# VH-VL binders against Small ribosomal subunit protein uS7c (rps7), part 16

Target 1, 178 residues: Small ribosomal subunit protein uS7c (rps7), of Euglena longa (Euglenophycean alga) (Astasia longa) (p14760)
Amino acid sequence: MSTRKLQKRKILPNDSIYNSLLVSQTINKILSKGKKNIARYIFYKSMQNIEKIKNENPLDIFKKAVDNATPSIELRTQKRKKGQISKISIKTKLERRNKIALKFIINSAKKRSEKNIIQKLQGEILDAYNNTGAAVQKKEEIEKSKSPVNNNKKFISKNKKSKNKKQKKRLKRKKNIY
Short names: E, the ipSAE of ESMFold2; O, the ipSAE of OpenDDE; V2, 0.75 times the mean of E and O plus 0.25 times the DockQ between their complexes.

## First folded at step 5 (VH-VL)

Design s3 (from r7 with heavy chain M102Y A103S T104L; framework fv_recaticimab; at its last look DockQ between E and O 0.02; V2 from the best seeds 0.00; counts 0 for: pae E 10.5 > 2, placed apart)
Fold by ESMFold2-Fast, scan of step 5:
Structure s3 (fold): chain C 178 residues (1-178), chain A 124 residues (1-124), chain B 112 residues (1-112)
Amino acid sequence: as target 1 above (178 residues)
Amino acid sequence: QVQLVQSGAEVKKPGASVKVSCKASGYTFTDYYMHWVRQAPGQGLEWMGYINPDSGGTKYHQNFKDRVTMTRDTSISTAYMELSRLRSDDTAVYYCARDSEYSLIYDEGAFDIWGQGTTVTVSS
Amino acid sequence: DIVMSQSPSSLSASVGDRVTITCKSSQSLLYSSDNKNYLAWYQQKPGKSPKLLIYWASTRESGVPDRFSGSGSGTDFTLTISSLQPEDFATYYCQQYYDTPTFGQGTKLEIK
């Protein structure tokens, strides 16, 4: 492995063109294996194209797109006894929710019908900027689940616990008969 | 030196399967899609499909999707194309060809590097 | 599939001639978002693999002689060979990569 202990909590620097932490975080999320030069090229080229289309600061457009795709809550899955899964609504820090929005934008972009990732990304950013598109739709799905999710979780959890107790009671009675 | 080297000629009977290999060298194998194109004697070029060597994801032409399987082995930078239930009209030279654009950027590009071709003869 | 119609199917020309080969697509290959035409040209000599000559309709591949040039946009494309040389005997194919790749039927160039 490493020959020396590495510092774990170094901060991510702002990008060199827009001087933005959000941009730097986005570039890190574009490619899973860290081909950073290609990721930078993709992102910056998308930004240049957006600037030409909108005749506006592309960073401002991107910030609004991220805001529009940022959910107010985070959904988490909890593994339960016997492989059961429960979902809960949690309010997390804005920084964490912004990272969720970035994943929505990037993953939605990859599924678009444009011919290259640069145009897929610019298209998804512009749609999110206009409060439309697949990334914003994913955010809206989370928003819709905010109130009903808590009710369903409590109901399902109670039902499963009750059923497990009844099953144990039935098994004990059956064993006593033999 | 960028190169694609294919396996040798094959003679098969109708109903058999053939598996052609294509070994890449001189570039990062996982950075470019690998396409397969065939050419029947005296005929033109026919695209069969591609594989993304990074993900293993494939896209096949409708004419072949029921009979073709494209795979790769990243440890030896080799792509494979297997065609099953062979017919006499599958007699052709089969080529592998590298997409000219990074797979991370473009869905499809021109084909800049080609293998030497593998002759497959299907005869009764 | 996008249909590529190539003409002529064959032609004979003398060394030094200017040769023109045409390619027509059943739909536009011009992508408005990047202003690029998704078209390539290949040369194939008997018994050999195709060789890329031109991509993006007019960009010459590295190492390809400047006597080869591509032009056109949308549905109509041309490959031109100025001052034809004996080594240019070959079949030439156009190919679209706008959608699922398809090739023209080829143009066989014979030197008189």
Scores: ipSAE 0.405, ipTM 0.732, lowest interface PAE 2.8, mean pLDDT 86
Fold by OpenDDE, look of step 6:
Structure s3 (fold): chain C 178 residues (1-178), chain A 124 residues (1-124), chain B 112 residues (1-112)
Amino acid sequence: as target 1 above (178 residues)
Amino acid sequence: QVQLVQSGAEVKKPGASVKVSCKASGYTFTDYYMHWVRQAPGQGLEWMGYINPDSGGTKYHQNFKDRVTMTRDTSISTAYMELSRLRSDDTAVYYCARDSEYSLIYDEGAFDIWGQGTTVTVSS
Amino acid sequence: DIVMSQSPSSLSASVGDRVTITCKSSQSLLYSSDNKNYLAWYQQKPGKSPKLLIYWASTRESGVPDRFSGSGSGTDFTLTISSLQPEDFATYYCQQYYDTPTFGQGTKLEIK
């Protein structure tokens, strides 16, 4: 029975320039093919440009942009009996929701018409800061698709029960080995 | 040394297809877009399209979108351009050219490295 | 597509001459966000591939002699050869890459 060593969730350190976990997470999302230096360059240059344009702290602008793009809920796909797929609204931790927002911002940036990824990212961040742009629209779409609140309790309870059942089974298996 | 080496000259009949290869060396093939440009005898340069060698994504000029296919083999750092339904007016030298800008940063740039060209002659 | 109009189509000059080639675009090639002009100049000799000379309207490619210079912004651009050398007789092309790449029709520089 290969005891899958619980891979210790590597704690992502804060970035070195802004001392922000959010920035580190963003850089990691920008990261392509392991080229972390390029991802850093893209992000920090975008931030520098924003600072010049706004004459304000770019980190505050970025935080506000992320906040504006952060959905209040997460939509999860639930497979129902007979092949029916339903979307369920789940209230998730802010950290998870922020990650979703970052995904929206980065993906939306890539689809913009600016000439380079730095300008695309800069543009999307500024739009999001102003509560506009495709990232914010995606947030709004998610929030509009709110499935009735009643389905959330059942999904959370089943997941908790499933986790508890798996944990209890794991504990029972451990007790039976000794 | 950074270089692009193209396949040899081709003679084709009207209606046939031609596939030109472009082998890159001296740099990371997937880091730069590869463009294709042709030049008819005594004429100017005409952009045909590009491929992102990393993703395989392509953009074609509207004049060629229904006839041109750009592909790549990353294992051998080679780009391919296939032109189908050849016509006499497709007679030209075909060039591959590297985009000067890093593909992860810029969508388009100037062309800093060129292949030696491949002459394609379409004759009945 | 952005149309590039190059002038003159042909030019005769002597060694040592100052030569100027002009390129006009149908729309501005200046991108406001990065303040760069998306214009390049190429040299092509007979039977050879084009060679990049200038990019971003005024930046010389590595290995390009100082006698070559690019200037202009927006829709009007100029390639200047300050003192023509024997090896400079060739066809020159401007190119925009602001949008779908397009080339000027070329300028053939011939020996007088």
Scores: ipSAE 0.502, ipTM 0.784, lowest interface PAE 1.2, mean pLDDT 89
Fold by ESMFold2, look of step 6:
Structure s3 (fold): chain C 178 residues (1-178), chain A 124 residues (1-124), chain B 112 residues (1-112)
Amino acid sequence: as target 1 above (178 residues)
Amino acid sequence: QVQLVQSGAEVKKPGASVKVSCKASGYTFTDYYMHWVRQAPGQGLEWMGYINPDSGGTKYHQNFKDRVTMTRDTSISTAYMELSRLRSDDTAVYYCARDSEYSLIYDEGAFDIWGQGTTVTVSS
Amino acid sequence: DIVMSQSPSSLSASVGDRVTITCKSSQSLLYSSDNKNYLAWYQQKPGKSPKLLIYWASTRESGVPDRFSGSGSGTDFTLTISSLQPEDFATYYCQQYYDTPTFGQGTKLEIK
């Protein structure tokens, strides 16, 4: 994509352990470039710990966590020519939504109180998997603030479960203000 | 309390460079694009470009792209605009302005928070 | 770049008057995917930075008095001040954010 406000999607190979583009994207977001081996260690160790805790396929758990942290909103299309409506493929739209969810999960994990980043990341992923935690709370705040009038709401059809104890009434009704 | 606080006024000679800072507070700096807009004395508003503070990616207006550099330091929530090879017609007030839209969700938004402005005077 | 043309360039009015300022764009600002007009209005008082009044052509920013309203669609937009107050004497700018941001040249609203 080449819009002025959207992150340009990088061409990444799938990760070597799970053969997953989502995992590769996650590893790239954990730490700054040049620390990729450390980021891999953090992510894969978190996944191993999750597998031991849940006794289930950790990739399936991670995919569910990402889905739960993905806001159900309609993303704007990119314009390619003057006056012509831009089209963004379904694959590109999903990847943009995944980037948002990954940002919520990683930023929320970094703010957790656990001892180290591996425990922080596994805890946030497990909370998001259970449809709870700070990443899911951020997703829910965005959904309530960003539902534009007269727009298609097909993205709201995702299974939403709320345990939110935060005061959502503090959100501005007219505009999403952070 | 959301605010943008800019660096102080600058007096420069032609050919020099100026670097204006814009410190954000009260919100997550990396979640919103930062724009730079200037206003020559008695004139209207002129958009110069933006930076995505998360990625560092920039877009510059054609009039400035050979002379402007926009950067940021996410550790101190500060954006920078540097204009090089200054000319007398670069004399203006320079504003930073926050894009109102969450950067990963929307393409464009209005500018809902503005810095106080930085006066740059370019004279011999 | 999308050209934004404001009319009038200046306007004299008295406290209590109803004033209108128009803004025309060189192409439509209506984005069919979200059905929104990518048009904002700003107020700028002398020596101050601009202040957002209206976005999406007709949505009032929080804290902006009810006397300010925006209307229009496509290429033609209007800012209306229904009952002018002393603090409203300022310069007003329209701005499009459909593409590379551009501003109108401004409308200076003066006390008569």
Scores: ipSAE 0.005, ipTM 0.553, lowest interface PAE 10.5, mean pLDDT 80
ESMFold2 (binder alone), look of step 6: mean pLDDT 92; pTM 0.947

Design s4 (from r7 with heavy chain A103G T104W I105F; framework fv_recaticimab)
Fold by ESMFold2-Fast, scan of step 5:
Structure s4 (fold): chain C 178 residues (1-178), chain A 124 residues (1-124), chain B 112 residues (1-112)
Amino acid sequence: as target 1 above (178 residues)
Amino acid sequence: QVQLVQSGAEVKKPGASVKVSCKASGYTFTDYYMHWVRQAPGQGLEWMGYINPDSGGTKYHQNFKDRVTMTRDTSISTAYMELSRLRSDDTAVYYCARDSEMGWFYDEGAFDIWGQGTTVTVSS
Amino acid sequence: DIVMSQSPSSLSASVGDRVTITCKSSQSLLYSSDNKNYLAWYQQKPGKSPKLLIYWASTRESGVPDRFSGSGSGTDFTLTISSLQPEDFATYYCQQYYDTPTFGQGTKLEIK
């Protein structure tokens, strides 16, 4: 909508510890239901732990982790009449793709086997920093979709297959955890 | 005042099902996992499982996995535990208990607030 | 499951006594990543629900008298009541939450 397009988004202040907009955006994505103080605690504690492990600036580690998890494109499915299906690759703004990377990192962290969210988040960030882990794997799946050897019609079927496998693995894990 | 109030005593025949309720008050229901623990007469405590009231996700102990179902209704801050195919050795006091840590932090914790218990008697 | 073993199964004591109850786990409850022991202690009086006394092996729950203390790490844990009061006669349970929760068999504390 025009109003939404023209509306100047509330400017998020940089966080108080690292003076970083990326950190502020990440904290907002960790807990979506008005629990900002809890989200802030979780993130900062993860960063403190990373600093102790790596003996380096944790903000630099986090920025690299986000970069490594950021896809170069977004994927959108399009169903055509007569049952035909195709996958479309869309080039979007970096800021939007960075937000996708943040979602990959946070959602992947929540599915880790560590015993608390702080350990899960630090583990996923460190894996992404090393260009490995579930968040980077999600980014790589998107990257592979733009390969010229991919048949767009077949690619959608593969994506559904992968999602079904992930869903089955998630349900299996949930039954073991829950 | 944080409290958990459970439904009243039940008497069931073998093979029946029982559904126990646990109404929470004095805190944000969706912030803490709800556990179920039972205690047979004169015996110790046995963990059955938990529910995440926010997501509805559950984890059951292997011994109960095939016949227990945990649910919740967030509109009335109430958790439910249904045990099916009852046997005489299911006779026990059933407790709901709140996880001591917010589910935001830990998957499993100690239990800081307990319901008063619901006596379930299974007899022929 | 992780097996929790308590000792003694029962003991008799007098008001003012120092009482120690022990709990042993079949596996370490110390999580190296956060250096916490995933162990709790409960008090249960006849006909009543358990009451949390100690969590993270040594942290006292709010409202619990300071005569109650928890100690230990790894597989060996103790609950100590420094000066027994009349209201302390109850059954005490340890519980691990390192994996799927399991309880010790209980220690019944009776007046001498």
Scores: ipSAE 0.040, ipTM 0.614, lowest interface PAE 6.1, mean pLDDT 84

Design s5 (from r7 with heavy chain S100E E101D M102Y A103G T104W I105L; framework fv_recaticimab)
Fold by ESMFold2-Fast, scan of step 5:
Structure s5 (fold): chain C 178 residues (1-178), chain A 124 residues (1-124), chain B 112 residues (1-112)
Amino acid sequence: as target 1 above (178 residues)
Amino acid sequence: QVQLVQSGAEVKKPGASVKVSCKASGYTFTDYYMHWVRQAPGQGLEWMGYINPDSGGTKYHQNFKDRVTMTRDTSISTAYMELSRLRSDDTAVYYCARDEDYGWLYDEGAFDIWGQGTTVTVSS
Amino acid sequence: DIVMSQSPSSLSASVGDRVTITCKSSQSLLYSSDNKNYLAWYQQKPGKSPKLLIYWASTRESGVPDRFSGSGSGTDFTLTISSLQPEDFATYYCQQYYDTPTFGQGTKLEIK
C-alpha cells in the first residue's frame, strides 16, 4: 500500500562546507545552547589544520576516527533479582553508537594537554584516526566490559544435548553490524 | 554593564563550610568560564579552580580539590563556590573572575572581569 | 606548579617617570603550536579587585591606556609604564595561564 500523506520530521541538515551529516552532528555536540558559530569555527579550523598536517582529505580522516571510536555495543546498568545491580550489553543501531563515539572524541579532546580547543580537537581526531588516544580507550573499555552470561551457563553444563546446543546457539542472535 | 556581583562577607568557625555566590549580568553567562581566585590579607593571588557554566564541568587546584565544590545555576546566571572544613588560614577575600576566552577556545586564560570580592573570616 | 617571580617587590617613583616591572617564569610560557606566550598582567588598588591590563604577554586590554605595554617571550617578561600617572600607584601582578594558573608575588608602586 502507498502512503501519500506529508510526513513532517525535524531532520539535521548536512553541513555547508563538507555536505556531511556526521559533521553537522559533531558541530552540535561541540557546543550547546546557540553557540553554533563558535562550534562551527572550532570544527572547521581543526579540519583545516588536519588537512595541512596530513595532506589528505580531512573528512575521510574524521570518518575513520569516528569509526575507530565507535563501540559495538552499549552498556546499561540494570537491577536484577533481589536488588542486585549488573551491567548488561545491549545491541544498538550504528547511528546511536556513532553519536557515542562523537561524545567520546569531544569529551576526550577537552581533557587534552594542548592549550586551545582547536588543537585539542585536532589532536584527539588524529589519535583516534591512528586507533589510539583517550576516545578509542573509552571504546575499548566498553568492549572489555561485555557480560558473558551465556558463557557462564555453558561452562556449568552437566549434560551434553546436541539438539539443545543447536537451539541455544540459534537463540544467541548475531549482533546487527549493518 | 558587564558585571559580576558577589554575596556579602561571612564569618565562620573552624570546621564550618562557606558558600559564596557570583551573579553575572550584561553578557551570556554560559559563554565564558568562571574562575575562583582568593587573596589572604596582605598576600598575593591564589587560583582555586573554574567551572564551565554551560556544561557544569569543573577543574580544581590540587590544594583545594578535596574540599571545594563549584556549581552554577544557569536560570539566574549565578556561580557558586563552596569551601568545606574551613581553617584559620582560609581567611581571605574570595573573587570570581570571568575567563576572557569566549566559549571554549582555551581551558585557562586571562581574567577580564572580576567580582568585587567576598571577605571570609575564619576565627574561633 | 609554574613559579612566577616578580622584581622588584616594591619601587618608589614620581609622576612622569618610566617604570619597568619584571616577571620571570620557572618554565617557558611560549606554546610552540600557536606561538603565543600565556602571560597576563593585572593592576590592583587597595580594597579593590584586580584589573586586567595585558594578555598574551603584549596585547593591551580594551580601555587600558597606551602608556602600559607588555613585552618578552618564554621565561622573561616586562610590564612598562612609559609616563607614570597619579592613578597608576598600585600593586601589579603577572599571571601565567600556560598550565594551572599561578601569579607572581606582586610589585608595589609607591609615591616617592
Scores: ipSAE 0.006, ipTM 0.507, lowest interface PAE 11.7, mean pLDDT 81

Design t1 (framework fv_benmelstobart)
Fold by ESMFold2-Fast, scan of step 5:
Structure t1 (fold): chain C 178 residues (1-178), chain A 122 residues (1-122), chain B 107 residues (1-107)
Amino acid sequence: as target 1 above (178 residues)
Amino acid sequence: QITLKESGPTLVKPTQTLTLTCTVSGFSLSNYGVHWIRQPPGKALEWLGVIFSNDEKDYNAAFMSRLTITKDNSKNQVVLTMNNMDPVDTATYYCARDTYGSGSYEDWFDPWGQGTLVTVSS
Amino acid sequence: DIQMTQSPSSLSASVGDRVTITCKASQDISNYVAWYQQKPGKAPKLLIYDASNLETGVPDRFSGSGYGTDFTFTISSLQPEDIATYFCQQYDNLPYTFGQGTKLEIK
């Protein structure tokens, strides 16, 4: 049998209530040992509570919380010849970075002092929505670790490499015609 | 020096449960995840699962129904439990450290333990 | 699951030869590929990560390249100590998967 948590992450369907891929990914991150209905209950109840507290669309609040916790880069491990370990910053696709933000929010929520997981999750989401809290702190740590010069060089290199690859394909096609 | 060392039974009978322990040194399980990988004799490596620093787990769907990974940070130990062992599960089992740091979500493995051969036979 | 297919499954070469091993992913995995060296009776050793980054302490004769679905691993000048099985691994998506391995022997 298929397992939706481990397989087909790239083709994960939108959730049934908010019709949101982000919500489905979040529920999967809460999920442990196949307890999908419990994970769904926790998330949706947190959303309902947020709606009652803020009197606003809880999906919009959640999306902003995720945006605030999403780092602009990923850190990759790079070891130097001196045996020193350093982290290099790379620019990755938004969907991948959103998953990092989801991990920050869920893991930070679990470490909170509130009485139950629902209250912990709603508290962390609201803190992140206000650009504060442990999840946002983890994102800020990544932001502080990036090198402006290295990031600019890598970004330019990626754009140039992509352009050269497309240009090479076009030139090859033209030569084949002529 | 960073080390991981697998320990447990070398012989398991069909239908029995396998329990392997990975003891780590030189780093904290509060900061790093640990993966379990196996290799049947003469065959490719198979990723089994991982336990992250925050105690979250991911499993290979092929093994999820009979596989559990747990840890005890205070003992520097990660435990793999696999139920209903079959002769096809004969393999060298490795534990390996996830990439460095809480902000890194790379998933190559370094370093690896030495591995422990588990033979499943009557 | 993402399938990783290596070519060739085995090869023999002479000391000093340039050796190339390829790895093909069943879908786009960007640059999320690692290469490992495994000597008989030993655990795998990381050589290359992010398709082209050389692990610290690994000799410069080892290199990797590729993006998307097609990846190559090269030994520019084969040495006797390079006799081993080499594996590629993708880490773009779960479950993490390995190639079947390429057994390298010296003539």
Scores: ipSAE 0.000, ipTM 0.473, lowest interface PAE 13.3, mean pLDDT 79

Design t2 (framework fv_benmelstobart)
Fold by ESMFold2-Fast, scan of step 5:
Structure t2 (fold): chain C 178 residues (1-178), chain A 121 residues (1-121), chain B 107 residues (1-107)
Amino acid sequence: as target 1 above (178 residues)
Amino acid sequence: QITLKESGPTLVKPTQTLTLTCTVSGFSLSNYGVHWIRQPPGKALEWLGVIFSNDEKDYNAAFMSRLTITKDNSKNQVVLTMNNMDPVDTATYYCARDSGSGSWEDYFDYWGQGTLVTVSS
Amino acid sequence: DIQMTQSPSSLSASVGDRVTITCKASQDISNYVAWYQQKPGKAPKLLIYDASNLETGVPDRFSGSGYGTDFTFTISSLQPEDIATYFCQQYDNLPYTFGQGTKLEIK
């Protein structure tokens, strides 16, 4: 959990069928907010089709698909002396990484060869569930950039915490003098 | 249905304090963060700060020393106070609602109409 | 702070033209970019979020793309009502920052 998350209420309600925040977030990503009924229809129809195919809880399948497409790190571009650029691996919060996974799944689904968006979405979700497909491939490309020593997570997380603390201290100092 | 509207003085003298009120409708301040953004005439947008549903606040460091954001959920109002106004602070001031999924996903789906505040002697 | 460098600062185009605007972030911001349209005397209106997602009610001639540091906003066939200033915004890190804007005019 980041401290900044504690400052915001969950404004997005859980969906009405699966009572899942992840589902609500996914519906919002499929189409723009004003077409929520169409986005909701597309998503729920995909889930119903998955349930018929797998004879399992489609939410569990979807959750596993998202997990499989979620990278463990993000790549950040760091500016060096004289404008040189290097990439660093950074561990961010799970919710942010899940958003990346959702984007991979939805964008990969749109590029599929099936006839309609419902079939495209169900196909990409099932592929990701089986740890295959374009969404999972995009996640693996990010994973290949991870440091084998695995010290990035600890070091980068500390740097992020220090930055957040510094911002808070800055605010407190300014408030105290005024 | 969802609306935000800024109100307050349109003319402020140098060194005075600016107070602007954002009145919201169609949603609850207990569920949404409200951000303040300003735009000098013909210039880019500048993010000033936010007050979250739980009353916690963040400010742009460039303005933090003279900027305060508060709210009253029962009145559906968010208030921006900025001290020691200068002619360079002349701008249209907007309040805007965030999209609100997660702590770092803030783009602005609904904006107030904006209020032009001129700082001159 | 993350700087958003937007180009061009102004652009003249004819009805039916393809118009492209770019934003470059000073550091990697993943896909956390929004694009806004602002008509004279009006508040900004959200067009694109998460770099490539079209906001509802926005015509499909508007699109966005990009990841990391380089982002593009495109109008595939310019209409007279598209005359406005366009802004990009990053929301990866506080403070949130905007590009300097692109003023689009018909000619």
Scores: ipSAE 0.000, ipTM 0.452, lowest interface PAE 12.2, mean pLDDT 79

Design t3 (framework fv_benmelstobart)
Fold by ESMFold2-Fast, scan of step 5:
Structure t3 (fold): chain C 178 residues (1-178), chain A 123 residues (1-123), chain B 107 residues (1-107)
Amino acid sequence: as target 1 above (178 residues)
Amino acid sequence: QITLKESGPTLVKPTQTLTLTCTVSGFSLSNYGVHWIRQPPGKALEWLGVIFSNDEKDYNAAFMSRLTITKDNSKNQVVLTMNNMDPVDTATYYCARDTYYGSGSWEDYFDYWGQGTLVTVSS
Amino acid sequence: DIQMTQSPSSLSASVGDRVTITCKASQDISNYVAWYQQKPGKAPKLLIYDASNLETGVPDRFSGSGYGTDFTFTISSLQPEDIATYFCQQYDNLPYTFGQGTKLEIK
């Protein structure tokens, strides 16, 4: 007769090498294949290879790759009576859109022709960094399907409130650090 | 109209393989992902896995050693195969559509569900 | 895995009452929560998505709120047809996880 208890609120920590939340989120997305240590190895090894190729900070290259693959909106299906398709363009938080970009990069990397997953991932990151490749193409498909802005004023207003709540929370955390 | 419908055996013996088919209409599997969810009698919903529009797959780690999801876009069908069935696998099995329109995999909620099919695992 | 804990497990209320159900996530999931209604012998039906957005065709007496770890689902004026089990779901990360459900019945 075990009593179920909810743990205290956990937030994904920054990674140990780059001290970056984005990197930690990326490793977590790679981890969908099951093994955290292997996911971490794959990511860090691809970053080392990028550093050797470009002779630049690989975190800066990765951040730009993510930015280039990040769509400005999300496409959602809105139902019409009797199954007709209606697509709506909704502005969502940057954090959510960054997660979409990470999925584009990782899933596109897996489909590449290189010999191993490390080379596939480094290749997709470098292509996205140069504003090319399959991940960026997926983002462009969303951009091309974009409907006129301001189609959901209530949703936009709620998103602003959500941002404000998250921003207030971040400010409280920063004050606690000081 | 948009519909999903599960079909397959309603009775499976322990150690046998379960194969369920989800047949969709009113949308293309090239544009939407389909998830499998199960519910033991009187209990909570449990997510099993997904196949996305681009054929990418993800599985709940608890089942991934014995679970496979495939699809045939031309037949409008998604197939779940689960090996080594046990009486604790007795549940209503649902397929459900992801709300994302397009190619690729991303997290989202379910807008349309099949009616569910009860699978009983008994000797 | 992200754990979703619902309260209460069951609830009895009268027609016209305001009904509130809560859901707590084991980690920050932003607003990536959906609420489903399930009537006996039927598939779940989507009511709320992104914590607070009402699905098309769903009566406006249903509402949702919350951000981060604490989420609330409300029926402002209970109707007889609302008798069902209600489930929360997170879709911030795979595997998707559901609350254990709240069985709503009329007294």
Scores: ipSAE 0.000, ipTM 0.494, lowest interface PAE 12.9, mean pLDDT 80

